# Ledger of designs, part 22: VHH binders against Ras and Rab interactor 2 (RIN2)

Target 1, 92 residues: Ras and Rab interactor 2 (RIN2), of Homo sapiens (Human) (q8wyp3r787to878)
Amino acid sequence: FQNYLRVAFQEVNSGCTGKTLLVRPYITTEDVCQICAEKFKVGDPEEYSLFLFVDETWQQLAEDTYPQKIKAELHSRPQPHIFHFVYKRIKN
Key: E = the ipSAE of ESMFold2; O = the ipSAE of OpenDDE; V2 = 0.75 times the mean of E and O plus 0.25 times the DockQ between their complexes.

## First folded at step 17 (VHH; framework vhh_rezetamig_d1)

Design y7 (from x1 with H100Y; at its last look DockQ between E and O 0.05; V2 from the best seeds 0.00; counts 0 for: pae O 2.7 > 2, placed apart)
Fold by ESMFold2, look of step 17:
Structure y7 (fold): chain B 92 residues (1-92), chain A 124 residues (1-124)
Amino acid sequence: as target 1 above (92 residues)
Amino acid sequence: QLQLQESGPGLVKPSETLSLTCTVSGGSISSRSYYWGWIRQPPGKGLEWIGHIYHSGNTYYNPSLKDRVTISVDTSKNQFSLKLSSVTAADTAVYYCARYKGFVYGRTPEFDYRGQGTLVTVSS
């Protein structure tokens, strides 16, 4: 039941930091966002979302997607991928 | 019951812009659970994912098409659209709008609803 999920927190005025979250394998993106809002002490959580950064492209993750499943899919590729889950402000 | 309907011209001249609209009924495009996207199938070939949009306006495009694709959402009309610029004969295909729940990367999405499709021919 126990997995780890590395999430970076990106803030326009203060840079980027990361935390490793201990999560259930089927945690949703919505739940991750809720945890991140609490752990990073964000006052306006509705302005933030979880994004995937891969291949120099950002993708906003829908609330009922599963970051652990996305990790597994990316790791199953024949070539290694550099990717990051990033909790950041939604662009405009 | 959710329904998706493509609309737009079926014939486009080379170098011009292909433009399609998908009208969603029986569900809301503003849902936080779903992506709204476009796929196509060239004659005699498999499905090719074009891109998708989330209700926030965030887009993700097939890298091979990225420079020519714009997907837009109009939540007040419950519609989303595709523009594909600078078309050639290689862009002739049946175009489908689709909804999907699962996140995708580098492959055709697993959609749960798809429109009937509309043939767009690029010729002359």
Scores: ipSAE 0.415, ipTM 0.722, lowest interface PAE 2.4, mean pLDDT 85
Fold by OpenDDE, look of step 17:
Structure y7 (fold): chain B 92 residues (1-92), chain A 124 residues (1-124)
Amino acid sequence: as target 1 above (92 residues)
Amino acid sequence: QLQLQESGPGLVKPSETLSLTCTVSGGSISSRSYYWGWIRQPPGKGLEWIGHIYHSGNTYYNPSLKDRVTISVDTSKNQFSLKLSSVTAADTAVYYCARYKGFVYGRTPEFDYRGQGTLVTVSS
């Protein structure tokens, strides 16, 4: 399992604006958000969070979760999942 | 008006499997917009998210319960069910079924509809 995490910015279809991050398995969502803040050059990181878009719904990741473990879990399911990690503003 | 109703035995012996069913009325469980989940509240404790199922059959479970939890859906009956194996006294709680759109991963979601809850006691 490779330690790469593709993260889109603001929206799922950001495509070319997305970035591939080096994220080890035990790096928390909080730490990933810090990496994203730097990579996407946001000035107010406190207003941003990491989200999982899957099954046409948004899931905000708690800060103490592990994105790579979530990714691995999704890949291990019997049925394939199309999902996206998205670094975006918290709506409320 | 959407309604969710839990049903199942209120008493389960240790090491047995807790089994509950949520019957949904006033709306279709086949909706593509919502998750159908289970949460519980042990006596004197806060709400704990158990897991949920999507209409496709895809499930997400609380990591702390993942190995013991199975959630399934029966679209023909407009129901979804919870099975929790190898129960102990720690599994005594009021169990709720709920509907929600999106959630904070690993935490209790904000639901728009929830059942009235059913007490399940684990005791010999």
Scores: ipSAE 0.160, ipTM 0.584, lowest interface PAE 2.7, mean pLDDT 90
ESMFold2 (binder alone), look of step 17: mean pLDDT 84; pTM 0.855

Design y8 (from x1 with R32S Y35S Y54S; at its last look DockQ between E and O 0.17; V2 from the best seeds 0.00; counts 0 for: repeat SSSS H30, pae E 11.0 > 2, placed apart)
Fold by OpenDDE, look of step 17:
Structure y8 (fold): chain B 92 residues (1-92), chain A 124 residues (1-124)
Amino acid sequence: as target 1 above (92 residues)
Amino acid sequence: QLQLQESGPGLVKPSETLSLTCTVSGGSISSSSYSWGWIRQPPGKGLEWIGHISHSGNTYYNPSLKDRVTISVDTSKNQFSLKLSSVTAADTAVYYCARHKGFVYGRTPEFDYRGQGTLVTVSS
């Protein structure tokens, strides 16, 4: 099992701006957001959240979810889907 | 105008499978902008997200119910359905089908249209 999570910053097609984070299976989205805030050097982390982009839709992840479990579930589906984890500002 | 209507048995025995159908009128469920899903409200409790299915057929379920829930779409009938297996008294609730916009994973999604709801009681 790989404990890595690829996270893009602000947009799906961030390309070189994305980072691969070490994230264990039972690390919450809240904790991943903290890691992202540090890695992407954001000054206002309260304005950001972790999103899943899949099926042409944005899904904000609740703080108590587990990104690695979500990733594993998506990979286990009969039909593979392209998806992205994105650390970006919350739209109000 | 878009309308959603739930249908199915109002009484289910424990350990059996709850089965509901939502009939959509006034619009196509094949629209690419929305997801179609189910929520429920147990007596005395708030709304709980069950799951939904996108126009592409991708399903998203509440983790607490994932192993028991199946949502499917029948585009030919403009319907989508809910199956909840191994029911217990805890599954007694008013069940609503709804059209969802964006959502926060693990929370009850916002909806712009919802059915009137149908009470499903789990009892022996």
Scores: ipSAE 0.104, ipTM 0.553, lowest interface PAE 2.2, mean pLDDT 90
Fold by ESMFold2, look of step 17:
Structure y8 (fold): chain B 92 residues (1-92), chain A 124 residues (1-124)
Amino acid sequence: as target 1 above (92 residues)
Amino acid sequence: QLQLQESGPGLVKPSETLSLTCTVSGGSISSSSYSWGWIRQPPGKGLEWIGHISHSGNTYYNPSLKDRVTISVDTSKNQFSLKLSSVTAADTAVYYCARHKGFVYGRTPEFDYRGQGTLVTVSS
């Protein structure tokens, strides 16, 4: 099921919504961010990034990473991992 | 605007428990976007991460301190707390509460807001 990526959109003033994206297995984080900016109608996409929420903590994903590969790695571990991909603002 | 303020005794005797509280204003500690934690700076040294607590109550501690540290949250007061047991003079430091910003995949945790800090001295 690597052709699908569930991504939540988190905005401070609007709450959260989620969408399932149809994506290729080798899509980069940069490309996912572009898709998310279009899907969620974000006016300032340079202020957003894709994050991974796992083990109750946030990890910003670098542009040249592969979310589908990360998902596959998390699924292959012997213990279950609750995780979410979240498109949200990069805070300074 | 988010603000964090440390409170607690500034002097603690050796072998006793250091106890600090952080009061958060201008934001909710129940937010699922953030974790809340403690860092310290011993005299003449760099910052040392102590630990943090997630919005769901899970704790993550510096391995060198984990046997002595407890972090807890009181959502009704919008506060979180640090207890460090069995203190020695080596635990004398400025203690900061902080909001956990997260980390880039494969990198160490970082914080985006911190309090002004409170000096805790351990002495007989």
Scores: ipSAE 0.000, ipTM 0.177, lowest interface PAE 11.0, mean pLDDT 79
ESMFold2 (binder alone), look of step 17: mean pLDDT 83; pTM 0.845

## First folded at step 18 (VHH; framework vhh_rezetamig_d1)

Design z1 (from w5 with S56T; at its last look DockQ between E and O 0.84; V2 from the best seeds 0.00; counts 0 for: pae E 2.3 > 2)
Fold by OpenDDE, look of step 18:
Structure z1 (fold): chain B 92 residues (1-92), chain A 124 residues (1-124)
Amino acid sequence: as target 1 above (92 residues)
Amino acid sequence: QLQLQESGPGLVKPSETLSLTCTVSGGSISSRSYYWGWIRQPPGKGLEWIGHIYHTGNTYYNPSLKDRVTISVDTSKNQFSLKLSSVTAADTAVYYCARHKGYVYGRTPEFDYRGQGTLVTVSS
């Protein structure tokens, strides 16, 4: 695994901004969310979560999933996919 | 021990909405690790994944069914439900509620627990 994770911050009315996080291979989604909350200065982090966006589909990632493993797995598939990790409001 | 149990009508008329509820016992739906999903097995066919829901209410559906599927969760009752609209005979199947972890994309997830299944027949 590469020790970076690109995460987009999606906020209503403010567009989407991206950050490259330097994270360990086995960092959890929960930990990534904490990093995102800090870096994007989110006031109510409990309302946000990490989502996987791939091929026009959204999927909230469970807190104990591993985004770096997900990235690696998607990269390893025979069919390439463009995907994004997006930090956004849970009910948004 | 964790148990999942499907409930709902076993007969649905064409064009109507199939509705099922999964009651979870021995564990909480409000888990940081698991998604709660539905799968089905038509007669003589393999398992088909329908979709899942996280305890937050966020869902993820099989693209082939997403336009007709609604999965909801009631954490207070430790239940989650399936609605499948505009049913046809092709929707006749044994429906299972199940639990799995990990993200889902392009593959049927591995379930560590599932219900015994309930037959839903679509017939006029």
Scores: ipSAE 0.861, ipTM 0.925, lowest interface PAE 0.5, mean pLDDT 94
Fold by ESMFold2, look of step 18:
Structure z1 (fold): chain B 92 residues (1-92), chain A 124 residues (1-124)
Amino acid sequence: as target 1 above (92 residues)
Amino acid sequence: QLQLQESGPGLVKPSETLSLTCTVSGGSISSRSYYWGWIRQPPGKGLEWIGHIYHTGNTYYNPSLKDRVTISVDTSKNQFSLKLSSVTAADTAVYYCARHKGYVYGRTPEFDYRGQGTLVTVSS
């Protein structure tokens, strides 16, 4: 099956713009961030990262994590959860 | 060879704040591949993940503790820290700092390095 990853782009004072990315099954977070920087046309890509949003909480994803593995694991749980992958600015 | 070392007071009074520091040696805390976390083991019980921090300062906490926990990183000292507020006797445990990969959801993560642990006792 062709593999897709829905990613939202979150920017200051606005909602999210989403795009569905065509990705290989073992794409890393690093590679997703590179694609997102190009697709969302950010001028300062070093200030952005991919985050997982679930249960009202955020996790910044380390570069060698696998978003498709995370998605598969969350979908397979007995209690499904709504989650989003979000490309957004890093905050200290 | 990466090493993690906990430091901080071993006795804390109820209602006060538990404060620990982890010093990382043999590697940089500014790794793009790893998270830096705190876990604890109450006497006679299993491990409980407290939370973690990425080198950018982004934190994620165990939902059961999130209202009382703060984890911070100081990359210039190659250290990260734990503050747990409003402690009670239930917070008595061996505390470990640890490194791990992957996201955390619904279970204790698999850590690949941890410190030797430090017992923190909460008592009047």
Scores: ipSAE 0.469, ipTM 0.764, lowest interface PAE 2.3, mean pLDDT 87
ESMFold2 (binder alone), look of step 18: mean pLDDT 84; pTM 0.859

Design z2 (from z1 with H55Y; at its last look DockQ between E and O 0.82; V2 from the best seeds 0.72)
Fold by OpenDDE, look of step 18:
Structure z2 (fold): chain B 92 residues (1-92), chain A 124 residues (1-124)
Amino acid sequence: as target 1 above (92 residues)
Amino acid sequence: QLQLQESGPGLVKPSETLSLTCTVSGGSISSRSYYWGWIRQPPGKGLEWIGHIYYTGNTYYNPSLKDRVTISVDTSKNQFSLKLSSVTAADTAVYYCARHKGYVYGRTPEFDYRGQGTLVTVSS
């Protein structure tokens, strides 16, 4: 288990910027969102959430999910997948 | 206790749109922990996951069905719905609404609650 999580911030006018978060293995999506809100200086964090993008599909992650576990699980699959955690607006 | 109940027409003609509603009672759809999904079981076949929706309205669909599937949520009614367009006989199945947690990719999620199911037959 690597204690880092790469999260991309998607904003309409600024594109995508990524940050590497140093987080514990069992950090929740809710906690990751809080970290993202601070690091990306989001003024309305209630409008944002963490999404999993994998194989051209988007999935909003429930707040009590574990992004690090998701990362580990996806890495452990026989068939590799390129995936991204993206912090973006919920309805955008 | 949480209960899920499917409702909608049990007969749909080919090429039409299957429409079902799941009414949730004993708990709120506006849960930050759960997804609200649809699954189906064709006669003699296993369960197939269709898709789910989060309370925010964000959806995630089975890739095999995504082009025909629309799931919506009405938090005010504590309901969520399924629309499956351009149905064929292959869409004949018992349809279940269900609740699950955890992300979904490449496998059917585990459901902690599910409706009793409703048979939808596609026939002319």
Scores: ipSAE 0.865, ipTM 0.926, lowest interface PAE 0.5, mean pLDDT 94
Fold by ESMFold2, look of step 18:
Structure z2 (fold): chain B 92 residues (1-92), chain A 124 residues (1-124)
Amino acid sequence: as target 1 above (92 residues)
Amino acid sequence: QLQLQESGPGLVKPSETLSLTCTVSGGSISSRSYYWGWIRQPPGKGLEWIGHIYYTGNTYYNPSLKDRVTISVDTSKNQFSLKLSSVTAADTAVYYCARHKGYVYGRTPEFDYRGQGTLVTVSS
């Protein structure tokens, strides 16, 4: 695992920005969301979640998933994968 | 004790839509830790993951089926559902609803709870 996690913040009126977070290897998605809510200064964090974007598709990441493990697994595959972790609103 | 039970028609005509519902009992579908999914097993073949839904409504589908699949959740009824459109004989299988953890990309997840399964036959 790396000690860094790149997360894009997607907001309807502000466009998209990204930050590289310093994280421990076994950080959970729940903890990443808490850090993102603080770093991106969202006022309604319950309306946001971390998503994985890969192959033009989105997956909302459940709270006890491990983004650093996901990153390592995608990098280890024989075919290169382009993917992004995105902190964005849930469409509810 | 968590239980998952499939319901729906066992016979579907070609070109029509297969529709199944999974009722979850002994636990809540509104879980922050789990995904709710559908898998199937055609006769004499291995399991094929169809897709899953998070309780928020976010879905992810097997790329080979994504154009024909809709999975939905009704948290107030503790249920989730599968619709598979434009079916052919190749869609004949035992269909299971299931719960799993972890993300899915290019692999079948490990399920910790699965329904008993329901045979759906596509035939005239």
Scores: ipSAE 0.507, ipTM 0.786, lowest interface PAE 2.0, mean pLDDT 88
ESMFold2 (binder alone), look of step 18: mean pLDDT 84; pTM 0.863

Design z3 (from z1 with K66R; at its last look DockQ between E and O 0.55; V2 from the best seeds 0.00; counts 0 for: pae E 7.2 > 2)
Fold by ESMFold2, look of step 18:
Structure z3 (fold): chain B 92 residues (1-92), chain A 124 residues (1-124)
Amino acid sequence: as target 1 above (92 residues)
Amino acid sequence: QLQLQESGPGLVKPSETLSLTCTVSGGSISSRSYYWGWIRQPPGKGLEWIGHIYHTGNTYYNPSLRDRVTISVDTSKNQFSLKLSSVTAADTAVYYCARHKGYVYGRTPEFDYRGQGTLVTVSS
């Protein structure tokens, strides 16, 4: 039941900082964002979201999605897939 | 009830730009939980994700099409649109607009609503 999710924190003009989060298997993206806001000490959490970077493409994850399910699906592919979950500012 | 309806020309000449609009009714396009996207199905083939947009304007495109695709949103009209430039016969397909929860790796991203689809034929 114990599970881990590696999340990188990306800020403007900074290198990457990463943390491995201990999460429930069915944690939502909304809950991950809440944890990330606390762990990375952001003061304006409404300006951040969890993103998936895979195949040179960024995708903001909707709040009712399940990062552990996404990770499992990516690992089920026949070829190696490099991906990252990244907590970063929303672009506009 | 949420409904999505595609509109636009059904015939496009090679090298021109395919342009479609999706009108959303029975719900708001503004949502923190959903993305608004385009998928297509060439004759006899599987579904291919083209891209999607968040209501604030952030776009995400299939890397294989990224250089030719523009998706935009007009929240005041509850609409979003697709432009695909420099079309060829390979772009002939049924085009669907759809609502997504995100995560689009693979050929058929997770979605819970889509339109009826509109056939776009690229022909001289």
Scores: ipSAE 0.014, ipTM 0.338, lowest interface PAE 7.2, mean pLDDT 83
Fold by OpenDDE, look of step 18:
Structure z3 (fold): chain B 92 residues (1-92), chain A 124 residues (1-124)
Amino acid sequence: as target 1 above (92 residues)
Amino acid sequence: QLQLQESGPGLVKPSETLSLTCTVSGGSISSRSYYWGWIRQPPGKGLEWIGHIYHTGNTYYNPSLRDRVTISVDTSKNQFSLKLSSVTAADTAVYYCARHKGYVYGRTPEFDYRGQGTLVTVSS
C-alpha cells in the first residue's frame, strides 16, 4: 500500500495541474479535498470535490469514501484501468 | 428509519420516456456518505444497475444505458428521479430506487436500502 495519491487540479483557465499527496491509507475524500484546497490555493473549497475519472467517465466521490482504497481496488482488478483523481468544481 | 418509495406511471408506450420519482423519508438525501440510485429487474432476469446521483447533482450511469438515462435530485423535496427515454419492451421491469455508498465501476453496488419497487410495463 503506497502512501501517495496523485491528484489533478482542473481549472477552466489553467488546465490541469497534478500534485502527489502523501496521505495515509484510510484518508477520506473529505480530507483529501481539504489538502487539495490548501495545496492548490482554492478560495472556495465548498465548490470543489474529488472526482474519479475512469474510462472516460466521471464520478464524484462521496466525502467519506477512501481514495486510497479505491486506487488499490482498481489496481487489483484483473483488467487494468487508467484512472485519475481530479479535484474540480462540483458543477463544472 | 430510512424509507424509499418509487412512484410514477406503470405503463409507458414504446419510444416514450419512462419517468419515476423516489421519495426518501426518515433520512436526508443530502448525505456525505451515500449515492441515490436506480436499479431494475426485468421479468425472469437479474438486477441491473441503472445509475446513481450524489446530492450535489453529479450523476454516474451504467454505460449500457447512459445515452437514455437522466437522474436528477431535488434536495428540497428529498426526492430523486429517473428518466429513461426511447423505451422499448426490453425496458419492462420492476424499478427500484436504492441507496448505496462507495464508488461504482464495473460492478453493481451494494445497496443498504431499497424501495419496494414498481413495475413499469412498456406496451403499445
Scores: ipSAE 0.858, ipTM 0.924, lowest interface PAE 0.5, mean pLDDT 94
ESMFold2 (binder alone), look of step 18: mean pLDDT 84; pTM 0.863

Design z4 (from y5 with N58S; at its last look DockQ between E and O 0.72; V2 from the best seeds 0.69)
Fold by ESMFold2, look of step 18:
Structure z4 (fold): chain B 92 residues (1-92), chain A 124 residues (1-124)
Amino acid sequence: as target 1 above (92 residues)
Amino acid sequence: QLQLQESGPGLVKPSETLSLTCTVSGGSISSRSYYWGWIRQPPGKGLEWIGHIYHTGSTYYNPSLKDRVTISVDTSKNQFSLKLSSVTAADTAVYYCARHKGFVYGRTPEFDYRGQGTLVTVSS
């Protein structure tokens, strides 16, 4: 099966936009960052990363984590959580 | 061979700040795959995860300690640190620095390397 991942792009000067990416179920965070750099046309991709925003906190996702697995785990929790995957500068 | 070593004062007075440093050798703290964390074990009790830091400075803390915890990283020295403010006798514990992989939310991570630990006693 094909899968989808919603990613917001946060940039101080260009506002906040989002795209729904068509990705394989076990895509890595590194691969998602590569796709985002191309789709959002960033010129300095080494200064960006994928973050998870949940419970008012930010956590930078390490390169070999799996966003689709994280999404599935969060959905399986006893209480629903609102969360966002955000491609943004590491030094905000 | 990766090694982690805790250092810092073993005695801290109530209401003061506990400060520890972890020195990493045999590997780089600037790993894109790992998080660097702190755990503690009070005498006769189980392990408690305190928090972790990614090499870029991004932190995630145990919600029960969040208001008192600061974890920092110094990549030029291959070190990361713990500050725990406003300590009480309940903060007496063996403190360990550790490394882990994977996303952490709602559970203690599985550490693959851990220091030998250092006892910190909170006492007048």
Scores: ipSAE 0.540, ipTM 0.790, lowest interface PAE 1.8, mean pLDDT 88
Fold by OpenDDE, look of step 18:
Structure z4 (fold): chain B 92 residues (1-92), chain A 124 residues (1-124)
Amino acid sequence: as target 1 above (92 residues)
Amino acid sequence: QLQLQESGPGLVKPSETLSLTCTVSGGSISSRSYYWGWIRQPPGKGLEWIGHIYHTGSTYYNPSLKDRVTISVDTSKNQFSLKLSSVTAADTAVYYCARHKGFVYGRTPEFDYRGQGTLVTVSS
């Protein structure tokens, strides 16, 4: 595992900005969200979550999942996929 | 212990909407670790993953079914539901609600709990 995670911050009106997070391999989605909330200065982090965008599909990651493991798994697949971790508002 | 139970009509006419509800007991749907999904098994065929929902309401569907599938969650009732529109005979199957931890695109999730299943037959 590489100790970095690229996360894009999606805002409705401002587009996407990305940050590279230096994180442990076993960091949870919850922890990543906390880091994102701080780095992107989100005032209402309870309305945000980390999503996996891959092949034009969105998946909200459960808080207890491991983004670095997901990243590693996707990289290890025979079929390559372009994917993004995106910190954005939960649609309700 | 956690239990999942499917409920809903066992017979649906073609072109109508299949509607099922999963009632969860012995545990909360508002889990930070799990997704709540639906799978089905047509007669003589293998299991097919339909989709799942997180307690926040975020959904992810099987691409082959996404245009017809709607999964919703009611945390107050500890239930989540499946709607499958425009059904045909091909949608005849035993439907299971299930829980799984983690999910990665392109893979069938591993379920640690599921209901006993309910047969839904599409017939005129």
Scores: ipSAE 0.830, ipTM 0.909, lowest interface PAE 0.5, mean pLDDT 93
ESMFold2 (binder alone), look of step 18: mean pLDDT 84; pTM 0.861

Design z5 (from z1 with N58S; at its last look DockQ between E and O 0.75; V2 from the best seeds 0.72)
Fold by OpenDDE, look of step 18:
Order: sequence, then structure tokens, then C-alpha cells
Structure z5 (fold): chain B 92 residues (1-92), chain A 124 residues (1-124)
Amino acid sequence: as target 1 above (92 residues)
Amino acid sequence: QLQLQESGPGLVKPSETLSLTCTVSGGSISSRSYYWGWIRQPPGKGLEWIGHIYHTGSTYYNPSLKDRVTISVDTSKNQFSLKLSSVTAADTAVYYCARHKGYVYGRTPEFDYRGQGTLVTVSS
């Protein structure tokens, strides 16, 4: 594992801003969200979550998942994929 | 212990919408770790993952079915539901609700719990 995680902050009408987080391999999605809330100065973090965007599909990552492990798993696949971790509002 | 139970009509006419509900007992849908999904097994075929929902309402669907699938959750009832529109005979299958953790991409997730399944037949 590399101790960095690229996270994009998606806001309506403001586009995306990316930040590279220095995080441990076993950091949880919940913890990443907390870091994102702080770094992106989000006032209502309860309405935001971390999403995995890969091949034009979105899925919210459960709080107890491990983004660094997900990153490693996707990198290890025979078929390369471009993916993004995106911190954005939950639609519902 | 956690239990999942499917319920809904076992017969649906072509072009109509298949509707099923999964009732979860012995545990909360509002979990930080798990997604709640649907899978099906047509007669003589393997399992096909349909999609899942997180307790927040965020959904993720199998690309092959995404245009016809809607999964919803009712945390107050500890239930989640499946709607599959425009059904054909190809949608005849035993449908299971199930729980899994971890992201899903390019493979069927591993389920630690699932219902006993309910047969839904599409027929005129």
C-alpha cells in the first residue's frame, strides 16, 4: 500500500477539487470522510459520503470499508480501471 | 440471529413490474458495514446479482439490469424492496434478498446472509 489517497470533492455548480490525503492503509471510509469534511470545510458532513466512481458507475462506500484496500484491489486486477474516490452529497 | 425473508407475488404478467420486499429481523439495516441486495437464479442457470442498497438509500445496480431495477429501503420497517419493470419470461427466477459487505465491481459479492428465496414466474 501507498500511504496516499486521492479524493475529489464534488459540489454542485462548483465542479470538483482534488486533494491527496496521506492516510494509513487500514483507514476506514468513515475516517476518510471526517478528513474530507475538515479539509474541504464542509458544514454538514452528515449529508456527504465517499463514493467510488469506476467505469461510469457510482457506489457509496460503507463507512466500515477501507478505501486503500479498495484501491489496491482495483490496481491488482488484470484489467486496468480508471477509478476515483469522490466525496460528495448523498442524493437521497 | 439475522434473518432475511422475501415476500411478494409469485406470478407477474409480461411487461408488468415485479415487486418484492425483504424483511430483515435480528439485525438493523442501518449498518455501517453492510449493503442489502437482491440476487436471482433463473431455472437451470447460475446466480445473477441484481443490485444493492445502503441504508442511506444509495443504490448500485448490475449494469445489465440498471434501466429496469429500482431498489429502495425503509429503515423504519427494517425492509428493502426490489422493483423490476417490463418483465419478460427471462425474468422468471428464484429471487433472494441478501446482505453483503465491501464494494461491488465486476464480480458478484459474497453474501453472509440471504433469504430462503421466492419463485417469481413471469407468465400470461
Scores: ipSAE 0.877, ipTM 0.935, lowest interface PAE 0.5, mean pLDDT 94
Fold by ESMFold2, look of step 18:
Structure z5 (fold): chain B 92 residues (1-92), chain A 124 residues (1-124)
Amino acid sequence: as target 1 above (92 residues)
Amino acid sequence: QLQLQESGPGLVKPSETLSLTCTVSGGSISSRSYYWGWIRQPPGKGLEWIGHIYHTGSTYYNPSLKDRVTISVDTSKNQFSLKLSSVTAADTAVYYCARHKGYVYGRTPEFDYRGQGTLVTVSS
């Protein structure tokens, strides 16, 4: 199990910044979003969510998904893919 | 109990757009835990995942179909829809709307509720 999760923060007026979070292996997307709201100091956390970016596509992660499981599954693929977990606004 | 019901034309001409609506009853489409998806089964073939939508409007599509697929959600009507453009005979299938959890990459997701399906035939 992994204790770290890399999350990028994307905002419309700037580029991305990133943080490596210390997390439990079965952290949920909901929990990651709560941590990100605090660490990135967003004032309107309900307007943000965690997204998976892979193969030039975005997928909003439902709250009871498990980013560490997603990471492990993507790493296990026969062909490696570059992917990112991104905390960003749901709209725009 | 949660139920999903497909509606729309059963016959579509080649090159036109296939359009289906799924009405959700017995539960809310505005769920933070679930995705709302479309799957199809062509005659003599297995199930093929088409795509899904989250209640916020965020979509993710099967890469083999994504240039022709639009999925939309209308939370006020508790409905979501499928449009598949430029259809050919290869798009003849039973179409199902369905609910699932978890992210999707490279495999059909596991569905916990599915409509009864509607046959859509593409024919002149």
Scores: ipSAE 0.543, ipTM 0.795, lowest interface PAE 1.8, mean pLDDT 88
ESMFold2 (binder alone), look of step 18: mean pLDDT 84; pTM 0.861

